# Designs tried in a protein design chat: VHH binders against DIS3-like exonuclease 1 (DIS3L). Part 37

Target 1, 352 residues: DIS3-like exonuclease 1 (DIS3L), of Bos taurus (Bovine) (a0jn80r465to816)
Amino acid sequence: REDLRKTHLVFSIDPSGCEDVDDTLSVRALDNGNLELGVHIADVTHFVAPHSYIDIEARTRATTYYLADRRYDMLPAILSADVCSLLGGVDRYAVSVMWELDKTSYEIKKVWYGRTIIRSAYKLFYEAAQDLLDGNFSVVKDIPEFKDLDEKSRQAKLEELVWAIRKLTDIARHIRAKRDSCGALELEGVEVRIQLDEKKNIHDLIPKQPLEVHETVAECMILANHWVAKKIWESFPHQALLRRHPPPHQEFFSELRECAKAKGFFIDTRSNKALADSLDNANDPNDPIVNKLLRSMATQAMSNALYFSTGSCAEEEFHHYGLALDKYTHFTSPIRRYSDIIVHRLLMAAIS
Short names: E, the ipSAE of ESMFold2; O, the ipSAE of OpenDDE; V2, 0.75 times the mean of E and O plus 0.25 times the DockQ between their complexes.

## First folded at step 24 (VHH; framework vhh_enristomig)

Design i2 (from n2 with E108T; at its last look DockQ between E and O 0.01; V2 from the best seeds 0.00; counts 0 for: pae O 11.5 > 2, placed apart)
Fold by ESMFold2, look of step 24:
Order: structure tokens, then C-alpha cells, then sequence
Structure i2 (fold): chain B 352 residues (1-352), chain A 123 residues (1-123)
């Protein structure tokens, strides 16, 4: 295991009150001038042996559900909320993906996968991280890790954390821009929960508060999922668990096309790139919500993503339509998704 | 079981004031950001204000300077002090426990809402 506790600033950003912290992040400058980006994920497989009673129960539950009145945990609470959880101020085992990036272009030069030991320095909530990104430092009073520090120490720690959040965001913007050039969709809508086999849990559309730091975290997680997908596929070309998003059936786009037509726009649903380009161009200067509505309808028209074994279909079918990635999997949420535990086991086998 | 119960709504003249309350139970209130939303008849529900677990506050531009959100963690209660009320503030007001997670191809939404309390500002 590589010990990152003395050399890396590792922290998490999650919803306020989150107890099951799956993922943490790091970014630092290397001696050669390049950057190192790190994604550090709860090492659930260290604590959950294959075919143990806990593993069998987790497989039966498949995922954690967050319902209006309660949660249905995949793992026992001691594991999900404590031992596996990447809580602040405690030493934890993690499975990490670390990339060396060019300092200017952010081109990925090297990637490393392995088991690590981390000590998360901050358990931030999204709104606090966003305030730090924006320079609104009144939030420092809401960050417990800054309590009991003198002014000089607090200022130094704050500058370090703000730099990290801003650098992660800059990297995330670049990574997203590259996917945009390949036809990645910007889908915006009222938040609706959509999961495998979970369509029955969809409630009425509910407004959300969008924050850029949500995208910062998401892009880092997408990158890790993408690179882990490539790694396990390379080692197990017929037996890797990946996640694909097939193009939606054209019939599901009919309402989108009719609504766009009524507003004078043509939405081209023939390809990912065509859809993305036509949505980007569907702007009514007299009614600025039209674009938001059309993107929400596009989201509702899309098929669900699904898991598959790489031996079950040709490589041309692996692509993830919505993210515009040729390979994708789920790796970054093993506390709440059993498929991620499988992917972790595959990754460990691939790097042994 | 998570429960949110709004109260304190009523009728008020333009320029008047009201104080809304949201009693919370069934979760560790002090650990969550909590928001107020409102919904006018025939319109979409819109965000009004949010308070973080540590007390930092945020407001929609339409209410900034007129509304004050606060919380009492010992009483598990969220408040919205509304002043300088206008006709456009007429709505049902809801408190919501905010939860948000983004994991690539998956969206997470709010887990719980209150039942709402009606605020009417007479024209």
C-alpha cells in the first residue's frame, strides 16, 4: 500500500450530513513541474471478502436506496458509515487512481492504480467548497477543521485548500471541454432520480441548486471510472464489468422534436454530436428558458445506462452515449453499489 | 421517518412581515443544509433561501435583503423571517432537506419536503 498521509492533501466534498463517504480527491504539484490528480475511493473489498455473509447480503441488495422516509443500506452501518467511509481526520484504506498531468495542457502523461493509505484532511459539503471556490470566505466558520487554529495556521491551510479546489475545477473544465468536442451532452433538467431498475422510484420533478463544484467532483469521478474501465478491459477483454449507455430509441425523442419545432428549432437526434450541436443552437433570445426545457426533455428521452460483461457484445457497443466515452464503468461508489465492489476486485486482479 | 412541518403562514398587507417555522424530526438536523422553496399558483416551485449546517446563509436575488433564514439546532427548527412583503411573494412555502449527489450518469434529488404553509400578500 502506498502511504499518502504525509505527502498529499486529501479531502472529500459531499452533501451536508453524508456519513458514507466513498470518494476523496487530491491535487498537487510534482517536483518536475507537472501536476498529480488523485481520486481515492473507499477500499470496501478489504473488509468484504467474496462469498462472505456480508458479501452475499450486499449482492442481494445491489445498491443503497435513499427514499423519502429512510435509506436501505447495502452494507451494515459499521462498514458503510465508519470503517469503509473516508471520514475526515482518520486513517483509511483506499483504492486510488493517480494521473500525472502536464502543467499547462493537462495532458495525461502517466496513470497509477493501487491500494493506498490516506487521511482525509477535510470533510467538506458542496456549498462550502463552492464558497471557497468563489472567494466567499465567511464559510470558514462552517468548516470544523479550521477551528482551534491560530490566524497564521488557518490562513496557510485555507490558501492550500482554496488552491486545491480551484486547481481541481480548472482541470475538470479542461477534461469536460475535451469530451464536449466529442459530442458530450449538456443535459439540464429538474433533478429526477434515474438508476438501473429504479425507474419506479422516480418522483415529481424537483428543483435543485446547481453549483459548479458539483461538476468539478463529477468530472473527476467520470475520469476515474473511464480509466478504470480501460484498465480492467485491457486485462479481462471478455470478462470486465463495464457500463454502457446505448443511443435512445428515436420514438422517445418525438415530444422533444415537436416542442422544439413549435419554437422554431430543429433538434437532430441522429447522433450524439448532432443532438449536442442542435441543443447548443436552440436559443430563443426572447425566452431564455426554452433551451433549459429542451435539454430537460432530451434527458427524459434518453435510455438508461446498463451494466454488461465485455464478453457479451462487440466493442462497438461499449460506448457511453451521454458522456461520449468509448469505455465507462462504475468504480467510485463501492459503499453504495455492489457493481463497484466487483469492479474493485477486477482492478485488484488487473494490477497484481 | 424524516418529517418537516411548516407553519406561520397567513394573510398580510404589502410591506408587512411574517415569520415561518419548519419543525424537523427523524434525522440529525444539525448536520444538514435546509432550504426554503415557494410555489405560486400555476408556477413552478422555486428556491428562496438556504442555510448551511454551520449557519452560513444564501438567498435568491428576488428576496435578498427582505428575508432572513435562520436555524435553532437545539430545537430542530428552521425559520424564515419575511419582511417588506410584496404581492409576488404570495405562494405556498416549503422547507426541504437538501441532498445532492452527482455521479456521472446518475442524478440524485431532494429526499424530503414539508407539506407547505400558505403566505398571501393582499394586492
Amino acid sequence: as target 1 above (352 residues)
Amino acid sequence: EVQLLESGGGEVQPGGSLRLSCAASGFTFSSYAISWYRQAPGKQREWVSRIHSGGSTYYAESVKGRFTISRDNAKNTLYLQMSSLRAEDTAVYYCARYEYEYSGDEYTYFQSWGQGTLVTVKP
Scores: ipSAE 0.015, ipTM 0.270, lowest interface PAE 7.3, mean pLDDT 78
Fold by OpenDDE, look of step 24:
Structure i2 (fold): chain B 352 residues (1-352), chain A 123 residues (1-123)
Amino acid sequence: as target 1 above (352 residues)
Amino acid sequence: EVQLLESGGGEVQPGGSLRLSCAASGFTFSSYAISWYRQAPGKQREWVSRIHSGGSTYYAESVKGRFTISRDNAKNTLYLQMSSLRAEDTAVYYCARYEYEYSGDEYTYFQSWGQGTLVTVKP
């Protein structure tokens, strides 16, 4: 197990109140001037042996379920909220993917997979991370990890953290731009937060406001999932658990095309790239809701992504339509998804 | 314009100590990582040490435990404290800044080298 506790600034960005921390990030400058991006995922398989009672129960549950007033964990609380969770300020076991990125182009030069030991320095919330990204440092008073530091140390640590967040964001922008060029879709979905009253009745539904930092974290996770998918496929071409997204049936785009036409836009649905580009061009400066509506309609036309074994279908069917990736899987949430546990086991076997 | 000016080089005996300085101007010094490089006669330039904006430090294996990199942001100055100097440490020492930045639609490059300062370790 590689020890990253002294060499890497590792931190997490999650929703407020999150206890089951699956994923952490790191970024650093290397000696040769290149950058190293790291995704560090909870090593659940270290604690959950195949065919154990915990494993069988987790498999049966399949996933953690989050309800408005309660949650049903896939794993026992001692695992999900403690020993597996990548909590701040404690030693934790992780499975890591790290990329060396070219200093000029951010092209991936090298990739490393392996088990690690980490100590997350910061458990950030999305809002706090965004504020830091934006240069709003008033949020520092609300970050517990800065409270016990003298001013000089606080400033130094803050600068380091802000640098890391900004670098991650820059890298994520680059990665997203590349996927966009390959036909990745920006789909419109409304996620809502349920506000409960004192009696646990639904008081209000509040739409979640997406922040750029959400996209930053998402792109890093997508990158990890993609590269892990490639790795386990290479080692087990007929036995890898991947996730595909079939293209939608063309007839499901009829309403979208008609609506767009009524507004004076042409939507090309012949490929993910064509759809993405045509949606990007369907903007009314006088009515910004039109584009959102069209993207919403596109989302409704989408097929569901699904898990599959690589031996069960042709390689041409491996593609993820929405993400514009030739191979994809789920690796980044083993505390709450059993499929990720399977993928971790495949990855460990692949690198053994 | 980014400018870097090295100083503090000279002759020293084996086992001796020397402190190099690099004065920086033309950019927000505190926001960037800066490195020391060195080039010995007839050899390629090699990386020696790097310090991040937040204070994290890195060293080449050949100088680890003997050299200490530091910075004074108020003075816009980079330092390299060298101790237990060896003959093989003889070289011209350079400070350098390199930063790659994405603005959302294009990439920009920041690279600058100083003129260097000569360090000679001899009996």
Scores: ipSAE 0.000, ipTM 0.199, lowest interface PAE 11.5, mean pLDDT 90
ESMFold2 (binder alone), look of step 24: mean pLDDT 80; pTM 0.787

Design i3 (from n2 with E101R E108V; at its last look DockQ between E and O 0.02; V2 from the best seeds 0.00; counts 0 for: pae E 7.3 > 2, placed apart)
Fold by OpenDDE, look of step 24:
Structure i3 (fold): chain B 352 residues (1-352), chain A 123 residues (1-123)
Amino acid sequence: as target 1 above (352 residues)
Amino acid sequence: EVQLLESGGGEVQPGGSLRLSCAASGFTFSSYAISWYRQAPGKQREWVSRIHSGGSTYYAESVKGRFTISRDNAKNTLYLQMSSLRAEDTAVYYCARYEYRYSGDEYVYFQSWGQGTLVTVKP
């Protein structure tokens, strides 16, 4: 197990109140001027042996379920909220993917997979991370990890953290741009936060506003999932668990096309790239809601992504339509998804 | 919480009719496309019909001309009117809502499912 506790600034960015921290990030400058991006995922498989009672139960549950007033964990709380969770300030076992990136182009030069031991320095909330990204440092008072530091130390650590967040964001922008060029879709969906009263009644529904930092984290996770997918496929071309997203049925786009036409736009649904591009071009300066509406309609036409074994279908079917990736899987959330546990096991086998 | 509850299933004779209902809650019903699926014993779940928020309807070839999907937005209810039922229509019928979410590690496309309602077509 590679020890990253002293060499890497590892931190997590998650929703407020999150206890089951699956993923952490790191970014550092290398001596050669390049960058190293790291995604460090909870090493659940260290604690959950195949065919154990916990494994069998996890398999049966398949995923953690979040309800408005309760949660049903895939794993026991001692695992999900403690020993597996990449909590701040404690030593934790992780499975890591790390990329060496060109300092300028961010081209991936090298990739490394392996088990690691990490100590997350910060457990950040999305909002706090965004504030830091934006240069709003008033949020520092709300970050527990800065509380006991003298001013000089606080400033130094803050600068380091802010650099990391900004660098990650910059890298993520690049990665997203590349995927966009390949036909990645930006679809419209509204996620809401449920506020409950003391009686566990719904008090309010608050739409969640996506922050750039959400995209930053997402792109890093997507990158990890993609590369892990490639790795396990290379090692097990007929037995890798991947996740594909089939193209939607063309007929499901009928309403979108008609609506767009009525507004004077042409939506090309022949490919994800065509759809993405045509949606991007479907803007009415006098009515900004039109584009959102069209994207919402596009969302309605989408098919479900699904898991599959690579031996069960042709390689051309591996593609993830929405993400515009030729191979994809789930690697980044083993605490809450059993598929990720399977993928971790495959990855470990692949690198053994 | 998104909830879908199917009802209306039962036993019918070939050539008979049945109307399924799906009661939806926990979301703005009128804003979502909703589908019917069915799963026959020993077979994979298959798409049956879909109705978009704008009212467009779609059908699998196997049910086209026999089934009619509709929705009542005021009641938050999806319907499937089945006619000319055949033995091969025997299945558990599910209603599903498409959902797009940002999960932090991907844009997730999934469907919320109900518990299903059993339709049995036999003499």
Scores: ipSAE 0.060, ipTM 0.529, lowest interface PAE 2.4, mean pLDDT 91
Fold by ESMFold2, look of step 24:
Structure i3 (fold): chain B 352 residues (1-352), chain A 123 residues (1-123)
Amino acid sequence: as target 1 above (352 residues)
Amino acid sequence: EVQLLESGGGEVQPGGSLRLSCAASGFTFSSYAISWYRQAPGKQREWVSRIHSGGSTYYAESVKGRFTISRDNAKNTLYLQMSSLRAEDTAVYYCARYEYRYSGDEYVYFQSWGQGTLVTVKP
């Protein structure tokens, strides 16, 4: 294991009340002037052996469920909320991805994967991190890690943390801009699918009021997921667990429109709002199943992201349309997703 | 209700300039990244430029040095200053509000679109 406790400022940014901290971040200047970006993920596989009772139970549950008034954890609470969780002020095992970036272009020069030991210096809420990014330092009184420091020590630590948050955000903006040149086009279909998925759940993990630091964290996690996908595919070209997102099936909307017209309804597929509104209005008082059928056809016309083994299809089919990435997987949430545990095991095998 | 309304399009000669505006309402404008896209007849919609809530700007290679994106948070308005216009810049220009959303265990990009404004650069 590489020991990052004395050399790296590592911290988390999560929703308020989060007990199962999967991910932490770091950024620092290197002696050669370049930057090091780090993503440090809970090392669940250290504590959960393959085929153990805990592993079998986690596999059966597949993911942590959040309901209106409770949650159903994939892992036992001592693992998910304590031993694996990257809590502030305690030493924890992690699986890390670290990139060396050019100081001005942010071009990735090197990547490193490995097991580490970290000590998270701050367990921040998104709102607190956003206030720091915006220069609203009144929030310092609400950050417990600053509470018992003298003014000089507090000011020095604050400047260090603010620099890190701002630098991470600059990097995230740049990474996103590179993808905007040729990726994530025609997001209209994704909007409709998201609205349909949200009707399935009382609680969502998506924040109601987005903040820029949500994008900061998301871009770092997407980058880690992308690079881990590349690494495990290189080592296991036919046996890597990846995640793909096929392009929306726009040609299948013709069948929906034809079926709707036969029933006397106009389905407008020109925008996500138009589709949703026309589906809401497509009610036959003499046959209530018509609306359900039309909605089912609309859902089938939209593609979902899915897991796959790289041996099950050609590389041209690996693409993740929604993120504009040629390879993607889930790596950054192993406390709450079993697929991530599988990916961690593949990564450990790939670097051994 | 999120609304984005583009204006400022028109006809220009090659080498000319135009300034596009996008009036925003129904959300806290200063908190969002906003982008310009364009779509030429018969072509796919393509990204042009993006400005983040903190003011950082990014451009497609085809427009770098010719277009400038800016925002006025007091007026809830996004701008695109276009100069040195070429025939290939002829398109309907759209503004779009970016949003990250985490749904179904995916990070997804979600956009709200304006109605567009036509820019025609005469051959």
Scores: ipSAE 0.013, ipTM 0.432, lowest interface PAE 7.3, mean pLDDT 79
ESMFold2 (binder alone), look of step 24: mean pLDDT 81; pTM 0.802

Design i4 (from j6 with S56D Y58W; at its last look DockQ between E and O 0.01; V2 from the best seeds 0.00; counts 0 for: pae E 16.3 > 2, placed apart)
Fold by ESMFold2, look of step 24:
Structure i4 (fold): chain B 352 residues (1-352), chain A 123 residues (1-123)
Amino acid sequence: as target 1 above (352 residues)
Amino acid sequence: EVQLLESGGGEVQPGGSLRLSCAASGFTFSDYYISWYRQAPGKQREWVSRIHSGGDTWYAESVKGRFTISRDNAKNTLYLQMSSLRAEDTAVYYCARYEYEYDEGEWTYFQSWGQGTLVTVKP
């Protein structure tokens, strides 16, 4: 295990009140002038042996569900909310992906995968991290990790944290811009599932207006998922668990094209990039909801994303259409998803 | 608590008319796009019509000129006026509100549904 506790500023950004922290982030300048980006994920597999009673129960549940008034955990609470959770101020085992980036271009020079020991310095919620990114430091009084520090220490730590958040965001902007140039879609999501339940209260699942730090975290997680997918595929070309999003048939876009045409826009559905570019240009300055509606209809036309074993289809079929990535998997949420536990086991085998 | 309650279904002869209602509660109705969908026996659920919060309307090609969607924001109610009904219009009709979920760095889009109201057009 590499010990990151004294060398890395590691912190989490999650919804307010989150107890099952799957992921933490780090960024630092290296002596050679390059940057190191780190994604550090709860090491659930350390505590959950294959075929144990806990493993069998987690496999049966497959996913933690969040509903108003209750939580249906995949793992026992001591694991999900405590020993696996990357809580602030405590030492935790993690599985990390770390990249060395060029200081200017953010080109990835090296990648490292391994088990680590971390100590998260901050357990931030999204709104607090966004205030820090925007330069609104009134939130400092609401961040518990600052409350018992003298003024000099508090100012130094604040500057360190703000730098990290801003640098992560700058890296995320760059990564997203590159994916956009390859046809990544700005959609509401790639999974469109009809959920019928008259009695459920799902207000906790309805997203608020997006913050830029949501994209900051999302891009770091997407990058980790992408690179882990590449690593486990390289080691297990026919037995890796990946996630793909096949392109939809053209007939499913008919409603989108007709509605766009009625509003005076041409939506080109012939490729990822054509669709993304035409959606980006379909703006009505008199009605901003038109673009949101068109993007929602594009999302509804998409096929579902799928888990698969790499031995079950040709490599040309691995592509994730919505994210514009040639390989993708789920790695960054092992507390709440069993597929991520499988991916962690594959990664550990790949690097041993 | 979000609730959508469809009503107004029934049996009609070909060429007949029927008016469906969807009573909405538990959210700010005037801020949302609301849609009608239908599901015929043995078929996948399909989109029928949509209305913008500002009143613009859209229709599936199969129902254009025969169906009219409307809303009354003061009463939190969505309507579907159906005329010139055909046998192929036989289905359970649902109203739906779009909902969003943020997960894994992606915005996932899904719909909240009512229980549906059955429309049967006799052969």
Scores: ipSAE 0.000, ipTM 0.130, lowest interface PAE 16.3, mean pLDDT 77
Fold by OpenDDE, look of step 24:
Structure i4 (fold): chain B 352 residues (1-352), chain A 123 residues (1-123)
Amino acid sequence: as target 1 above (352 residues)
Amino acid sequence: EVQLLESGGGEVQPGGSLRLSCAASGFTFSDYYISWYRQAPGKQREWVSRIHSGGDTWYAESVKGRFTISRDNAKNTLYLQMSSLRAEDTAVYYCARYEYEYDEGEWTYFQSWGQGTLVTVKP
């Protein structure tokens, strides 16, 4: 197990109140001038042996379920909220994917997979991370890790953290741009926060506003999932658990095409790239809601992604339509998804 | 060297309250999540609660709503306020940072522990 506790600034960005931290990030400059991007995922398989009681129960549950007023954990609380969770300020076991990136082009030069020991320095919320990204440092007072530091130390650590967040964002922008060029879709979905009253009744539904930092984190996770998918496929070409997204049936785009036409736009649904490009061009400067609606309609037309074993499908079917990736899987949430546990085991076998 | 020293244990009646303290030294206390564990006679040590410097807290289901974890970073001290105590809360209580790993089918601790403080809940 590689020890990263002293060499890497590792931190997490999650929703407020999150206890089951699956994923952490790191970025650093290397001596040769290149960058190292790291995704560090909770090493659940270290604690959950195959065919153990916990494993069998987790498999049966399949996933953690989050309800408005409660949750049902896939794993026991001692694991999900404690020893597996990548909590701040504690030593934790992780499975890491790290990339060496060219300092200028961000091209991936090397990739490393392995078990690690990490110590997350910060447990950030999305809003706080965004503020730091934007240069709003008033949020520092609300970050627990800065509370008891002297001014000099606080400033030094803050600068380091802000650099990391900004660098991650830059890298994520680059990666996203590349996927976009390959036909990745930006689809609209409204996520809502449920506000409960004292009696646990639904008081209000509050739409969540996506922040750039959400995209940053998402892009890093997508990158990890993609590369892990490639790795386990290479080692187990007929036994790898991957996630594919079939293209939608053309008939499901009929309403979208008609609606767009009524507004004077042409939506090309012949490919993900064509769809993405045509949606990008379907903008009414006098009515910005039109594009959002068209994207929403496109989202509704999408097929569901699904898990499959690589031995059960032809390689041309491996593609993830929405993400515009030839191979994809779920690796980044083993505390709450059993499929990720399977993928971790495959990865460990692949690198053994 | 990491040092942890627990205190505040004693005998209490069911339904009573007790406050435990843990004095920490040998590391930057404010930079770490700190936890309480307990071990009942003849049972395995179990996690009770954890806190970070900013006040984020976690609790085992068995103590949720009854126990409150807190810390004073200026004093390098961790606290556990216990209320509505039950007979099943009888145990030696320990404070620690990261303590347990799963190895060869067993849960073991690999960090330094204090001596613990005994809490006995008896009528």
Scores: ipSAE 0.000, ipTM 0.202, lowest interface PAE 15.1, mean pLDDT 90
ESMFold2 (binder alone), look of step 24: mean pLDDT 79; pTM 0.783

Design i5 (from j6 with H52Y S56D Y58W Y100V; at its last look DockQ between E and O 0.01; V2 from the best seeds 0.00; counts 0 for: pae O 15.2 > 2, placed apart)
Fold by ESMFold2, look of step 24:
Structure i5 (fold): chain B 352 residues (1-352), chain A 123 residues (1-123)
Amino acid sequence: as target 1 above (352 residues)
Amino acid sequence: EVQLLESGGGEVQPGGSLRLSCAASGFTFSDYYISWYRQAPGKQREWVSRIYSGGDTWYAESVKGRFTISRDNAKNTLYLQMSSLRAEDTAVYYCARYEVEYDEGEWTYFQSWGQGTLVTVKP
């Protein structure tokens, strides 16, 4: 195990009140001027042996979770909320992915995978992390890890944390922009119900917006999932557990195209990039809700993502349509998804 | 448990009218957009109309001007008023609810379908 407790600032960002902390992040400058980005994930496989009673129960619940794609408590509370959870201020085992990035282009130079020991320095919630990102430091009094520090120490630690959050966000913006150029889609699935409730006052429409730090965390998790997918596939070209999103058949888009034409827009469904670009351009200045409704229809045309073994289909079928990635898996949430436990076991085998 | 129950189907003469209902339960009806679909014998299920929670409506080209979708959020009920019915409108009509979840850039949707109600337009 590599011990990161004294060399890395590791912290989590989760919904307020979260007890099942799967993931933590780190970012630091290296001596050569490059950056190191780290994603550190709960080492559930350390505590859950294959074919143990706990493993069998988790497998049963995770099968139901896969079908519904809804959250179910997979593990006993002592594991999920305590010994596996990457809680602040305690030593925890993790499985880490660390990238060395070029300081200017953010291009990935090296990748490291391994088992680590971490101690999360901050258990932040999204709103607090967003306030720090925005320069609203009044939130400091609500962050328990700053208690009992003299002013000089508190200010130094605050500057360190703010730098990390801002750097992670800058990296995430870059990663997302690159994926967007390859056709990653922005769909209105989660926001559609909430925004439709609020659209009755079009002149006064204030949609609920996701916080940017949510996207910061999501992009780091997507990157880890992508690179772990590549690593386990390289080691096990026919036995890796990956996740794919097949492109929908063109007839599923007929409703979207027909309704868009009725509003004066052409939606190009021939590729995910063409779809993303044409949705981005489908704006009616006289009716700002039209774009959101068209994105909702595009969401309904999508197939769902699915898990598969790489031996069960050709590599051309591995692609994740919505994310515009050639290989993807689930690695970053082993407390709540059994598939992630399988992926962790594959990764450990791949690096042994 | 999400439930959708269609009713109001039956036989009708060409040019006639029917009103279909879809009673919804097991979710906060007013938060969701709901659609009507239909499936003629031997054909794929096709979209007919959609109404969003705020009241905006959209229609397939084949039914524009003849069908009107509406909702009563107080009664948790979706309606489809069909008029000027034609032989090609003969189908089993379904209401459907969509819910979409987002996780790490992935969208997963859940479709909930009713059992359907048969509409037959006599030759």
Scores: ipSAE 0.205, ipTM 0.564, lowest interface PAE 3.5, mean pLDDT 82
Fold by OpenDDE, look of step 24:
Structure i5 (fold): chain B 352 residues (1-352), chain A 123 residues (1-123)
Amino acid sequence: as target 1 above (352 residues)
Amino acid sequence: EVQLLESGGGEVQPGGSLRLSCAASGFTFSDYYISWYRQAPGKQREWVSRIYSGGDTWYAESVKGRFTISRDNAKNTLYLQMSSLRAEDTAVYYCARYEVEYDEGEWTYFQSWGQGTLVTVKP
């Protein structure tokens, strides 16, 4: 197990109130001038042995379920909220993917997979991370990890953290741009926060406002999932658990095309790239809701992504239509998804 | 006493260039990250760019590719090279050093600002 506790600034960005921290990030400058991007995922497989009672139960549950007023954990609380969770300020076991990136182009030069020991320095919330990203340092007063530091140390650590967040964001923008060029879709979905009253009745539904930092974290996770997919496929070309997204049936785009036409836009649905590009061009400066509506309609036309074993279909069917990736899987949430546990086991076998 | 003095502002045509300077005193300039902010009339002050002690630079999306922040530690001076200026760049530009401290159970923060320098982009 590689010890990263002293060499890497590791931190998490999660929703407020989150206790089951699956993922952490790191970025650092290397001596040769390149960058190292790191995704560090909870090492659940260290604690959950195959065919154990916990494993069997987790498999049966398949995923953690979040309801409006309660949750049903895939794993026992001692694991999900404590031992497996990558909590701040404590030693935790992780499975890490780290990339060496060119300092200028951010081209991936090297990739490393392995078990690690980490100590997350910051447990950030999305809002706080965004504030730091935006240069709003008033949020520092709400970050407990800065409380007991002297002025010089606080300043230095703040600078380091802000640098890291900015760098991650910059890298994520680059990665996203590359995927966009390959036909990645920006689809419209409204996630809502449920507000409950004192009697636990639904009081209100509040649309969540996405922040750039959400995209930053998401892009890093997507990158990890993609590269892990490639790795396990390489080692087990006929037995890797991947996730594909078939292209939608063309007939499901009929309403989208007609609606767009009525508004004076042409939507090309012949490929994900064509769809993405045509949606990007379908903007009415006098009616901004039109583009959102079209994207919503496109989302409704999408097929469901699905898990599959690589031996069950041809390689050309591996493609993830929405993400514009030739191979994809789920690796980044083993605390709450059993498929990720399977993928972790495959990865460990691949690198053994 | 921390002092920051901005200069170099003026009127410029769209597409033009301008270089702002910020003279710093009263602290070890090389040890701090320094930022440019701007405030347009009727708008809130917004972050423009930052340069860290290590030399790393960051920019607001609105100025990325057009503005360049730099520093001369020997002269205790911060610079902002602005190019391809737009009407929307019209604002008072400020140099700033920000610090946060915890004292006796209370969080306090201060941001040192200069008086600012006015940049007006108009035909």
Scores: ipSAE 0.000, ipTM 0.226, lowest interface PAE 15.2, mean pLDDT 89
ESMFold2 (binder alone), look of step 24: mean pLDDT 79; pTM 0.779

